# Miniprotein binders against q9h3h3: the designs that were tried, part 142

Target 1, 235 residues: q9h3h3
Amino acid sequence: EDGFTAEHLAAEAMAADMDPWLVFDARTTPATELDAWLAKYPPSQVTRYGDPGSPNSEPVGWIAVYGQGYSPNSGDVQGLQAAWEALQTSGRPITPGTLRQLAITHHVLSGKWLMHLAPGFKLDHAWAGIARAVVEGQLQVAKVSPRAKEGGRQVICVYTDDFTDRLGVLEADSAIRAAGIKCLLTYKPDVYTYLGIYRANRWHLCPTLYESRFQLGGSARGSRVLDRANNVELT

## First folded at step 12 (miniprotein)

Design xC69
Fold by ESMFold2-Fast, scan of step 12:
Structure xC69 (fold): chain B 235 residues (1-235), chain A 85 residues (1-85)
Amino acid sequence: as target 1 above (235 residues)
Amino acid sequence: SPEEIREEIEELLEKAEELLEEAEKLFKEGVDPRKARELLMEVFKLLWEALRLAEKLGNRELLERAWELIRRAWQLLMKLRELLK
């Protein structure tokens, strides 16, 4: 049955954007309230479609924490999609460079570090660490998926504002590691997400730009980062 | 057999296209966007299974048909997201 489960989960994640979010917004809420909010809404217990027995009775698409300086800018996603349609009908080669150019042209620059964890203590602990780093200003914004009705792994997404800013992407990795996160991380630009490009795609593109693995004892950055596009280790 | 797998793929693609057209109609008419989303999630399930089987069969025509329907479905999903977020 394996083959496209990850792709279907990605489509479900996109659909989740359409349902209400549970948000801790550090721009309007004192940091002292975070611990109570995290205890009230642990991601392992918040259900995707609501359940009287869970913390939520109504559907929840995402659980998110916004940093004090968070200023959303999704760019011109509509223009990006129109240009993508034109590119596909043009017969021009579709390459990482072509997508990068489309993203820059339409200002769709955000990207995210992803971590996938099974529901339970380790997920809730990891999310708490990330949420505190966001509220303390070390990360800009993050979200975590609620528990799906059918179970399965949940995802924590930690966003950076510009995937073309390699130093910014690597600094976010360092901050994630400093927050105590030790699991595998992968980095994906939102342009690939908006265009529906996942691991299995018809253009054989790798949507993951970087992988980060924790190093026991730690490097200066607490991790080993691989540039997936060029297959080069950056440490 | 290859023949049986081909027939299964064709049934999946036909069902997916029917549901996708229904979802597209709901979106165009501005009626029940959450039902359109539910139909789309079923379309994706059918198309991912069709793609898996077409890959196993090694049939380029069926792979291209599945990818074209996935493209249409994804475009509609993004339009619904724009409407409902």
Scores: ipSAE 0.441, ipTM 0.755, lowest interface PAE 2.3, mean pLDDT 86

Design xC7
Fold by ESMFold2-Fast, scan of step 12:
Structure xC7 (fold): chain B 235 residues (1-235), chain A 85 residues (1-85)
Amino acid sequence: as target 1 above (235 residues)
Amino acid sequence: SPEEIREEIEELLEKAEELLEEAEKLFKEGVDPRKARELLMEVFKLLWEALRLAEKLGNRELLERAWQLIRRAWQLLLKLRELLK
């Protein structure tokens, strides 16, 4: 959008990682407890900095669901950061290929499908669908932002292990659609997030690798996926 | 006016750099990482506004200064996240 709203939201998202999370962990909690947990912590009502009138009195950075097979691997973020600084100092071209190579070298491979929704019933319903898909094993892990003081849209992030694994990225899209999600989805590798590459970056890079649009009768269960980097329709 | 816009940008950049230096000091001393984060969020707000105005003004020098401070602030934010996650 206009100005630097996306960049500001990205910085807020990074900062939110540092506050406590509300987590449903399917590795240690029975699936039968999920519906009660979702009812207790609807994302439209959970507040970012706490409010005695909301489900939380203390700050919450994210509301997350971990699947049974979830095994976090952030890679070597410190090494990635050092290599990025060296690359900028070297004067070599900064391109999607260069960033991909840095990510592979430092094993920073995770990425995520993003959807932005206004606070309310539709957000809570979408999150419940995604959470159930995670607990049932169709997705690995997901998180949703709490409500900011000023309102505005909230984001649901659905993660995949490896942004270079196109099939895995497409399988996640299919599972999101199977959960009843019909809004626009965009896919972003975490390497772009960690390096601060957003809409208005000075290298003129498009940080979105894939875009998924809902359309009836698609092979991805009602969606069409575009590879933004190569301008190729995948489904 | 262009002169008034230039002065506004310079004030935003000066304030942002001051707060960024405070955040960097807190990080180095290992003290109050939550305050360091709060300072960084204010730094980003100031710098994105400075960048917007510098683009409108067409001033290359001010654009480069804003981008350098944004990169510096982002590096610290990432370090704080790695420390606190």
Scores: ipSAE 0.463, ipTM 0.777, lowest interface PAE 2.1, mean pLDDT 87

Design xC70
Fold by ESMFold2-Fast, scan of step 12:
Structure xC70 (fold): chain B 235 residues (1-235), chain A 85 residues (1-85)
Amino acid sequence: as target 1 above (235 residues)
Amino acid sequence: SPEEIREEIEELLEKAEELLEEAEKKFKEGVDPRKARELLLEVFKLLWEALRLAEKLGNRELLERAWELIRRAWQLLLRLRELLK
């Protein structure tokens, strides 16, 4: 990811939220139907803007799986925006702690583990593992981007309800690893996403709170998790 | 060379602001949210390039202008997303 490619992809990801999603909703669909759904919509073949030769003829923003207990709550995003604008005019320092406080005040607490993979078998296999973990109750909700026309990497997002709940974030990492995922994972709170704070930002903030690296026989959990914001090893 | 880069940045910023204003008008009028989104994605392409060049040039005023337009564009994209998700 060179230059502002990551920031560009983030804007595209936000825009993708506005297009139709392909959803397997375990709250209303029997788990026995998941394997057929995964075979019908492999993320390496589903196209962002539709193609007669792909599984979709119409645009698809995201491919998602909702767990049985999934209860969507993005908090008060409008209130967060207003408070963010007020903070910028207040002259107070803009720090990770200040953003955490805004997020808590406005109940914008969700966050996500991110993994980026090239289109192909490994992506589809990784997504299938994540989707099964969601339907089986080890994870709450996840989504994966469709194939871009330009053929770049695709992203799998695995959500947790509360980025301030370190144990919950670590439990999600463990479930992702148990699903067979071995690539680098990074964790980003949605508050940074909603406020447009990415790798390059005016305040020199690190939007990635945690990193997870797979280690064969390394840790008891099979991964090493670091708190990047505070430079502390959690596992 | 530095003067040519400055002119290129100013052209990118001017074009981005024009498209951003068009997207803002469409959002306020409640018409064609898909077109407003397309305009915003083009605005981001122009602004990220302007920011890259402004960093290379080391021009703080152009950097600040690019960041301010990115802020405006992002705020509108988020409002549009909240409306249409």
Scores: ipSAE 0.565, ipTM 0.820, lowest interface PAE 1.6, mean pLDDT 87

Design xC8
Fold by ESMFold2-Fast, scan of step 12:
Structure xC8 (fold): chain B 235 residues (1-235), chain A 85 residues (1-85)
Amino acid sequence: as target 1 above (235 residues)
Amino acid sequence: SPEEIREEIEELLEKAEELLEEAEKLFKEGVDPRKARELLMEVFKLLWEALRLAEKLGNRELLERAWKLIRRAWQLLLKLRELLK
């Protein structure tokens, strides 16, 4: 059940990319306006398809905050897709290493830390902390899903530029923890998202690269990060 | 019964393939990408229910058929996303 649910949410998230976004862009908007924007658009109240009783009457795919230095680079997703189709027909084994190579070749390097939270005060508080970290320069960009009509958990995605840059991925984790986030985090490269790799995938690949668990006193960084594919503690 | 579950899976797969072919045609013709997306979301709903039932039934053939259609649907969804983002 869990695997199929994750695939449903992944397809909905991909579809959400095609609908309008509510964006706080720190490249063009003063940081002093962030608190008012967060109060106007709490993710627990923004509805996916619009509602006269919510902050939005029109559909919203994502609520996002862009940092001052944010420079989007999605790479060559079309080339990645073509190479993926060729790989699947070639008979060559589909492994994390093969996918990593495809991602590097096509410059599809971005990835994200994911956290799933129920709609409510905890979600809105976590999002506000992440948004402030983005505007203050500790994180580069983040987005959160609006409330679905069926209910269910919402997702906060905190992006890094390069999933192969392990130190950069770990620095983002530290910044998320410094923002007061204590829930479970998992890290997924966008190449896995674009190619449809989720928990119940046919190639039996681990759908995330890293897992971060909050820890007081046991780690200088405030969390333990596990390499999911190799079952090895990184710190 | 296993027989009734099998028939339900077959119906879900047939309907999903029909809608997927319609979405693929719209994309190829460059017509109404929003409708193509709506059809794809319906295809995914049908196929995930088919997967769930095929897993319960333990039928390898039906699982493979459902995954093959999900792969086709996902490829089209990614192409639509690149077009419309």
Scores: ipSAE 0.436, ipTM 0.754, lowest interface PAE 2.1, mean pLDDT 86

Design xC9
Fold by ESMFold2-Fast, scan of step 12:
Structure xC9 (fold): chain B 235 residues (1-235), chain A 85 residues (1-85)
Amino acid sequence: as target 1 above (235 residues)
Amino acid sequence: SPEEIREEIEELLEKAEELLEEAEKLFKEGVDPRKARELLMEVFKLLWEALRLAEKLGNRELLERAWYLIRRAWQLLLKLRELLK
């Protein structure tokens, strides 16, 4: 039993947003440079806080690839926080619908498909596939965590602009599968991340909206997607 | 024993609250946001352990106190992230 390891990893991930990122930006860099960049920064070998022999090296929060059409839209996170605090103080029920309305009201709409992989060849290969899909325009933006000194799994996050746009979420899943990814994927809206909705949340909410499983020889899309909140298969 | 577990939880919660208050003070004064973040990461470690023990003990009061502090810590982490991203 690992207790709250996943919750602490989530806190570490949010803290990592505050450190410098290594970015391949397809808006300003030719696609032909991607393979060299991927070879220079394989995520299994890029450390979060540098090597023990280089204590003054700059920390790396994330390794990211921005697509040509990527346009950041963070929404009103401060307004979301204030509304969330007011809601908790009010004693009103906290439900998935309430969180969805808070997100819509404050334009905090982004979400992400998550995959967790051990450091090594499979992680680096999966990241390379995702990065190519981003640069080629099948995905909008993605990031991968650097290697922590304590080891453990690394996470690849593939973002969509609007978690309420089911078709867009499903299209991203299809593009991830087309890139050769076969592991379990879960989809989490950023509003859940910002408000700390994780596995052990006190409101007993499902911490993810969708789950995608690779379907070998089955679906034309290569996956089965489940709406976890409603327990309904979408594909 | 249940009494020893309760005392351990109370020690964890007290230490977490002290560090959280220090991080909140740094944030309000606009000084050393990196130290505030380091303090918060330690606060989370203490609170996750307090929650684990409180769940085993089955003590609702201690669970509520731990969740209250986690909520405060998470709100501050998000504010720091918005400030420093």
Scores: ipSAE 0.643, ipTM 0.856, lowest interface PAE 1.3, mean pLDDT 87

Design yB1
Fold by ESMFold2-Fast, scan of step 12:
Structure yB1 (fold): chain B 235 residues (1-235), chain A 85 residues (1-85)
Amino acid sequence: as target 1 above (235 residues)
Amino acid sequence: SPELIRWKIEMLLRFAEILLKRAEELFKEGVDPEEAKELLEFVERLLRMAKELAEKLGNEELLKRAEELIERAEELLRKLEELLK
């Protein structure tokens, strides 16, 4: 069932967040050390639960790079979840606007551009480009999933501080494209992740707020960005 | 915050129960015992996370719930390992 898939994805996300992370923190580590760190921990080779001969012997939930100006603010997740329970028992409609208001009220504003790539050179190259953009200040923070036992695609997440700040979301997209990324990008607010809203949810909500497609010879931005909720082109 | 930790434990236990039931169904159906074992190993991981948090929180009820589910998962794992020999 669809419900089983959503619960499994939510459980995996929670476990990954709770497991140890491999972090390059530009706030405390010189930028000159980045290339060596990227060579040591290519995401196509770092295994989720550790493996003899891989870069890690112990479980790794995420591989992350924090920019010089990165200041984490997850907001009031407890208040968000209490308000979500109250909303579900109320007669009020559950819409994208209602979730947006809950997120604003509880300061759960972060969101992320997502890209999915198969394990291999292209993933490692894309991650290196994103990591350099973070360390150089064009992006604030990013993470990439380790390799699962069976393989399958890995995900690179590039965060912005405020999903309601359209300019900031578009600037992140531009920086991703400038780093040489040409694949499809989708943008998901973290509020959807905290509330366990994935595909085929009972409220028929689309967790993807924005979508970016590369355009060779297109606009000066190098991409076309859609507001999925309103089906309107932003660039 | 104790309330956030309590919520995390409850969510881990909820996920573990749902996935454990799925692993039990796969075992009964005789379908993909390797997949059932992998799912069960993940369930055990969730339950050990819940147990560690419950111990830190000092919540005896949540700790007992985690331990009961761990025993249930270990019993199914033993049965699956017998099939995979």
Scores: ipSAE 0.660, ipTM 0.894, lowest interface PAE 0.9, mean pLDDT 87

Design yB10
Fold by ESMFold2-Fast, scan of step 12:
Structure yB10 (fold): chain B 235 residues (1-235), chain A 89 residues (1-89)
Amino acid sequence: as target 1 above (235 residues)
Amino acid sequence: DLRERLELIRWKIEMLLRFAEILLKRAEELFKEGVDPEEAKELLEFVLRLLRMAIELAEKLGNEELLKRAEELIERAEELLRKLEELLK
């Protein structure tokens, strides 16, 4: 619509990525230290820009947990950005397919399941469950945003290596549900984040690829996963 | 290796400056229209944060052109912030 919201969200995301992170790295830290670390840095209390009354006096961009097998592959983000600028200048149509092709060409394949929760016990409990699943090896990596100025929902991001690998995306959803998470989840490829594709984008693209809703009752437990672009149930 | 790392830093500085200029322009528009002065102030504080990040990276890179661009935007943002703070009294 106006485009300003998308640019502002992109700027905030970049700033958060560049500010210091609070990290529990299971590759170098014993799993036995996780409980103490989670108690020290509950996301409902860690503030974005620091506060004498919070666990942090300095800015924190993200609170993250890296799994023991985590091996980051950032792809060619610079090449992606250059190709994106060329695509916009070319007059070619901007569609989910063209963005997918840019991502594949530049090896920017990671993506994430998102959950938005209000600050408080429920957020901290959900994050602890996700962090344990990461350290135990059921998930690879996750992060949660610190508390913004005044309230507002915080986001937990659970990453997968390849958004084009539907089985891997669905396996991550199952692991999130097994960790006790019941809220709405949406899946967003990192290429959309790097290119500033948010709810109010100028191309009117759906900002997420999948949606997961928990189903309670019946003998078949699980979530319903919807392919949002094609409006097709995947479960 | 080193070349690729330096190119990434340069790209980050360019992106920070681009975002800062877009958001600064929005803050200037809000000030001129006399609309939401508290929102304009918060936006300017964020712009200044982006510009300080850009300056730190530009200094590490040793790029005088990028450093000068960031400093010019900081001066512009600080001038608007001064006017806005007087208005909010």
Scores: ipSAE 0.675, ipTM 0.897, lowest interface PAE 0.9, mean pLDDT 86

Design yB11
Fold by ESMFold2-Fast, scan of step 12:
Structure yB11 (fold): chain B 235 residues (1-235), chain A 86 residues (1-86)
Amino acid sequence: as target 1 above (235 residues)
Amino acid sequence: GDKELIRWKIEMLLRFAEILLKRAEELFKEGVDPEEAKELLEFVLRLLRMAIELAEKLGNEELLKRAEELIERAEELLRKLEELLK
C-alpha cells in the first residue's frame, strides 16, 4: 500500500509539472509588477484544477517565480533514469552514496528547501517574502503548490543549483530566514524526486539531506542546520 | 533529445495510469468508497489524456493505441461506478 502511495505521489508530481504554471519571470518582467502579481495569485486561493470562485478557471500545476539570473539546468535526467534501472537490475546495494554518484555522473545536481504550510494568510505572506527574495536576487527560483480540492497543506519549494554545494545550500537557508520564514525546512535533492524516492521507499533511504530549524532568541544566522545524511550539525 | 524525453514521459504516464487504474478496479470490486475510486479514475483519465497528447506530438501510433486502450478500460469502469453512485 505504501508502494501504491509512492506511485500516486509520483504521478501527481508529474501531472503538476506538465499542467500549466503561473510564472512571474523576473528575466523578462519588471520587478515593480511583482506585488500586483502576488495580489492576483495568492497560493491559498489558486486552485489545482480551476474553480469559478478562484483566480484561475483552468488547472494550475505550480505557481513560480524565476529570478533575473535564473538559468535552468536539470542535467541528464534521461541518462539518470537509465542508470537507475541498470543499478536496480545489477543487484548492487542502493545507498545514499550510490545515488549521489549517479546524480554527479549525470549532472542532476539541483535540490530544494521545502516548507509545508496550511492554506491561508500565513502561507500567502511566506510566499510573498520568498518571491521578493527571488526577484531581489537573494534566491534563484521558487514555486508553491496551488490549493488542493480537499485542502491540506501546501508546499513552497526554494531551489539551489547543487545539493553537494553545502555553502550554497546554507546561503539559501539564510535568505529564506531573512525573508521572515520561521517554520521547519527540509532539503531534498531533485535526484530523489526523479527516482521516486519519498519518505516511504523500499530502500529505506531518507530523502532529506538537510534540516533547518528556526533559532529563536538572537542567533546571528537565524537557524540551526543539520546534515541528516551524516548526522552532523552545520551551524 | 526532445523526442527521447517525450517518449520517456509517455511511458511513465502509461505506467502510472495502469497502476492507479488497477487500484481503482480493486476498490470497485471490493465495494469500498466508490467516490474515492471515481476520483482516482478521473485522475487516471487525466494522465491518459496527457499521454495521448504527447503520443500525437511524437507520432508514435503504438503508444497512442496503448493510451487509447487504457482510456476505454477506465471509461468503462467509470460508467459502472457512476451508475453505482446514483
Scores: ipSAE 0.668, ipTM 0.901, lowest interface PAE 0.9, mean pLDDT 87

Design yB2
Fold by ESMFold2-Fast, scan of step 12:
Structure yB2 (fold): chain B 235 residues (1-235), chain A 85 residues (1-85)
Amino acid sequence: as target 1 above (235 residues)
Amino acid sequence: SPELIRWKIEMLLRFAEILLKRAEELFKEGVDPEEAKELLEFVARLLRMAIELAEKLGNEELLKRAEELIERAEELLRKLEELKK
């Protein structure tokens, strides 16, 4: 069932967040060391739970790169949770606008562009491009999933500080496209994760706020971006 | 924060229970024993994470719930291993 699949995917994502991460931190590590680090830990070869034939002997939840200016801000998650419980018991409608207001009120504003790619050279190349953009200051922070046992698609997540800041979301999209990425991108705010809202939720909310499609020749930006929450074309 | 840790424990327990019930269904039907085993191994991992967080939080109720679920998961995993010889 779709509900089971969504919960299983959410469980795997939570477990990955809690397991150890392989991190290149540009705040403390010289940029000149990035290429060697990328060669040591290509995401197509790093295994989720460790394998004698992989670069890692122990479980890895995520492979991440932090930019020089990266300063994590989760906002007031406790206040968000309390307000969410109050909203559910109030009988008031739960809509995208209500969630957006809740996120703003509690400063839970971060979000991410997501891209899904099959394991292999193209994934490793895409990740290397994103990682370099982060270290060079065009993006703030990014992470990529390790290889699962079954070999399904892996995900690259590129974070922005404020999902309500359309210009900032578009700037991140432009930087991703400049790194050579041509696949479909979807943008999801972290507030949905903190409230347990995934693709199959009881409130029938779509957690995808923006989508980006590669477009060559018709646009100087290289992409067409849609704000799905407001049904507005941004480019 | 303690509230964020509590939320994480509750989410882990909810996920573990859903996946454990699925593994129990697969076992009862005699279908996909390898899938059931993989689900149970993952459920046990989620529950070990929940136990660690509950111990750090000092919440005995959450710890007890996690311990009951992991015992149930380990019992089913043992039965599956026995069938495989």
Scores: ipSAE 0.654, ipTM 0.901, lowest interface PAE 0.8, mean pLDDT 87

Design yB3
Fold by ESMFold2-Fast, scan of step 12:
Structure yB3 (fold): chain B 235 residues (1-235), chain A 85 residues (1-85)
Amino acid sequence: as target 1 above (235 residues)
Amino acid sequence: SPELIRWKIEMLLRFAEILLKRAEELFKEGVDPEEAKELLEFVLRLLRMAIELAEKLGNEDLLKRAQELIDRAQKLLEKLRELLS
């Protein structure tokens, strides 16, 4: 039952990655074109499989913004997946530490801050703020899901290069907060995504490493960040 | 990488078969026909992706496996559309 849900989510993630993306690439496109691009492709209106009534007639997997300094490095995902299969058949324990080891060995270090928002003005406004922060150089890269066929919440993903680099993870959180984002943020390493480990997995692993909550009224930082894996306050 | 493309095809076929079996079970149980139809539409999408990659790779065995699953899914989808009409 849980296996079915995890496999369906993994299939959807793979399909989204393989479908075309709508990309604003600041490495090749002038920053002055961003506002027009955001107006043309608000995520609340871009549909997953295309629709005559939406901005897209063809399927869209993701809507993304690449920063001027963005240099993608997903590591050795193929080697990671082969090692994961070997680990499952080896009888060795499957723990957060073991997954961290696999990620480091195969250089699959990226991770992302996630925010889930209902389709509408608040989502589009939040995405515009994040996209501007990326183009202005405060964040490196971000993407947002298109609207699903039946609706449901959409996700904004803000990437960092190395989930083991706490300072880098915290700097990204600060930039997100500076962009005016006040909702709950959770941080997930991409190694969990590549291995299909989501909520309620068979190994009882929490895929969330960090959690950020907006602080009302007084923190210079704007948020309280917790290390959920070790149950330690970082701010 | 031909190896990576082959691995992607294998994963698409694996997911398609798992979800197709779920749709078949829902149909046999006579419950949630709209959900079964949506699963089958998604299965056919995964299989079309697998076909495109298998054609580029030139792998006839993978093409045949994908086509068998497409035929199976389309037959069930026709039955569901008839039931839902």
Scores: ipSAE 0.683, ipTM 0.905, lowest interface PAE 0.8, mean pLDDT 87

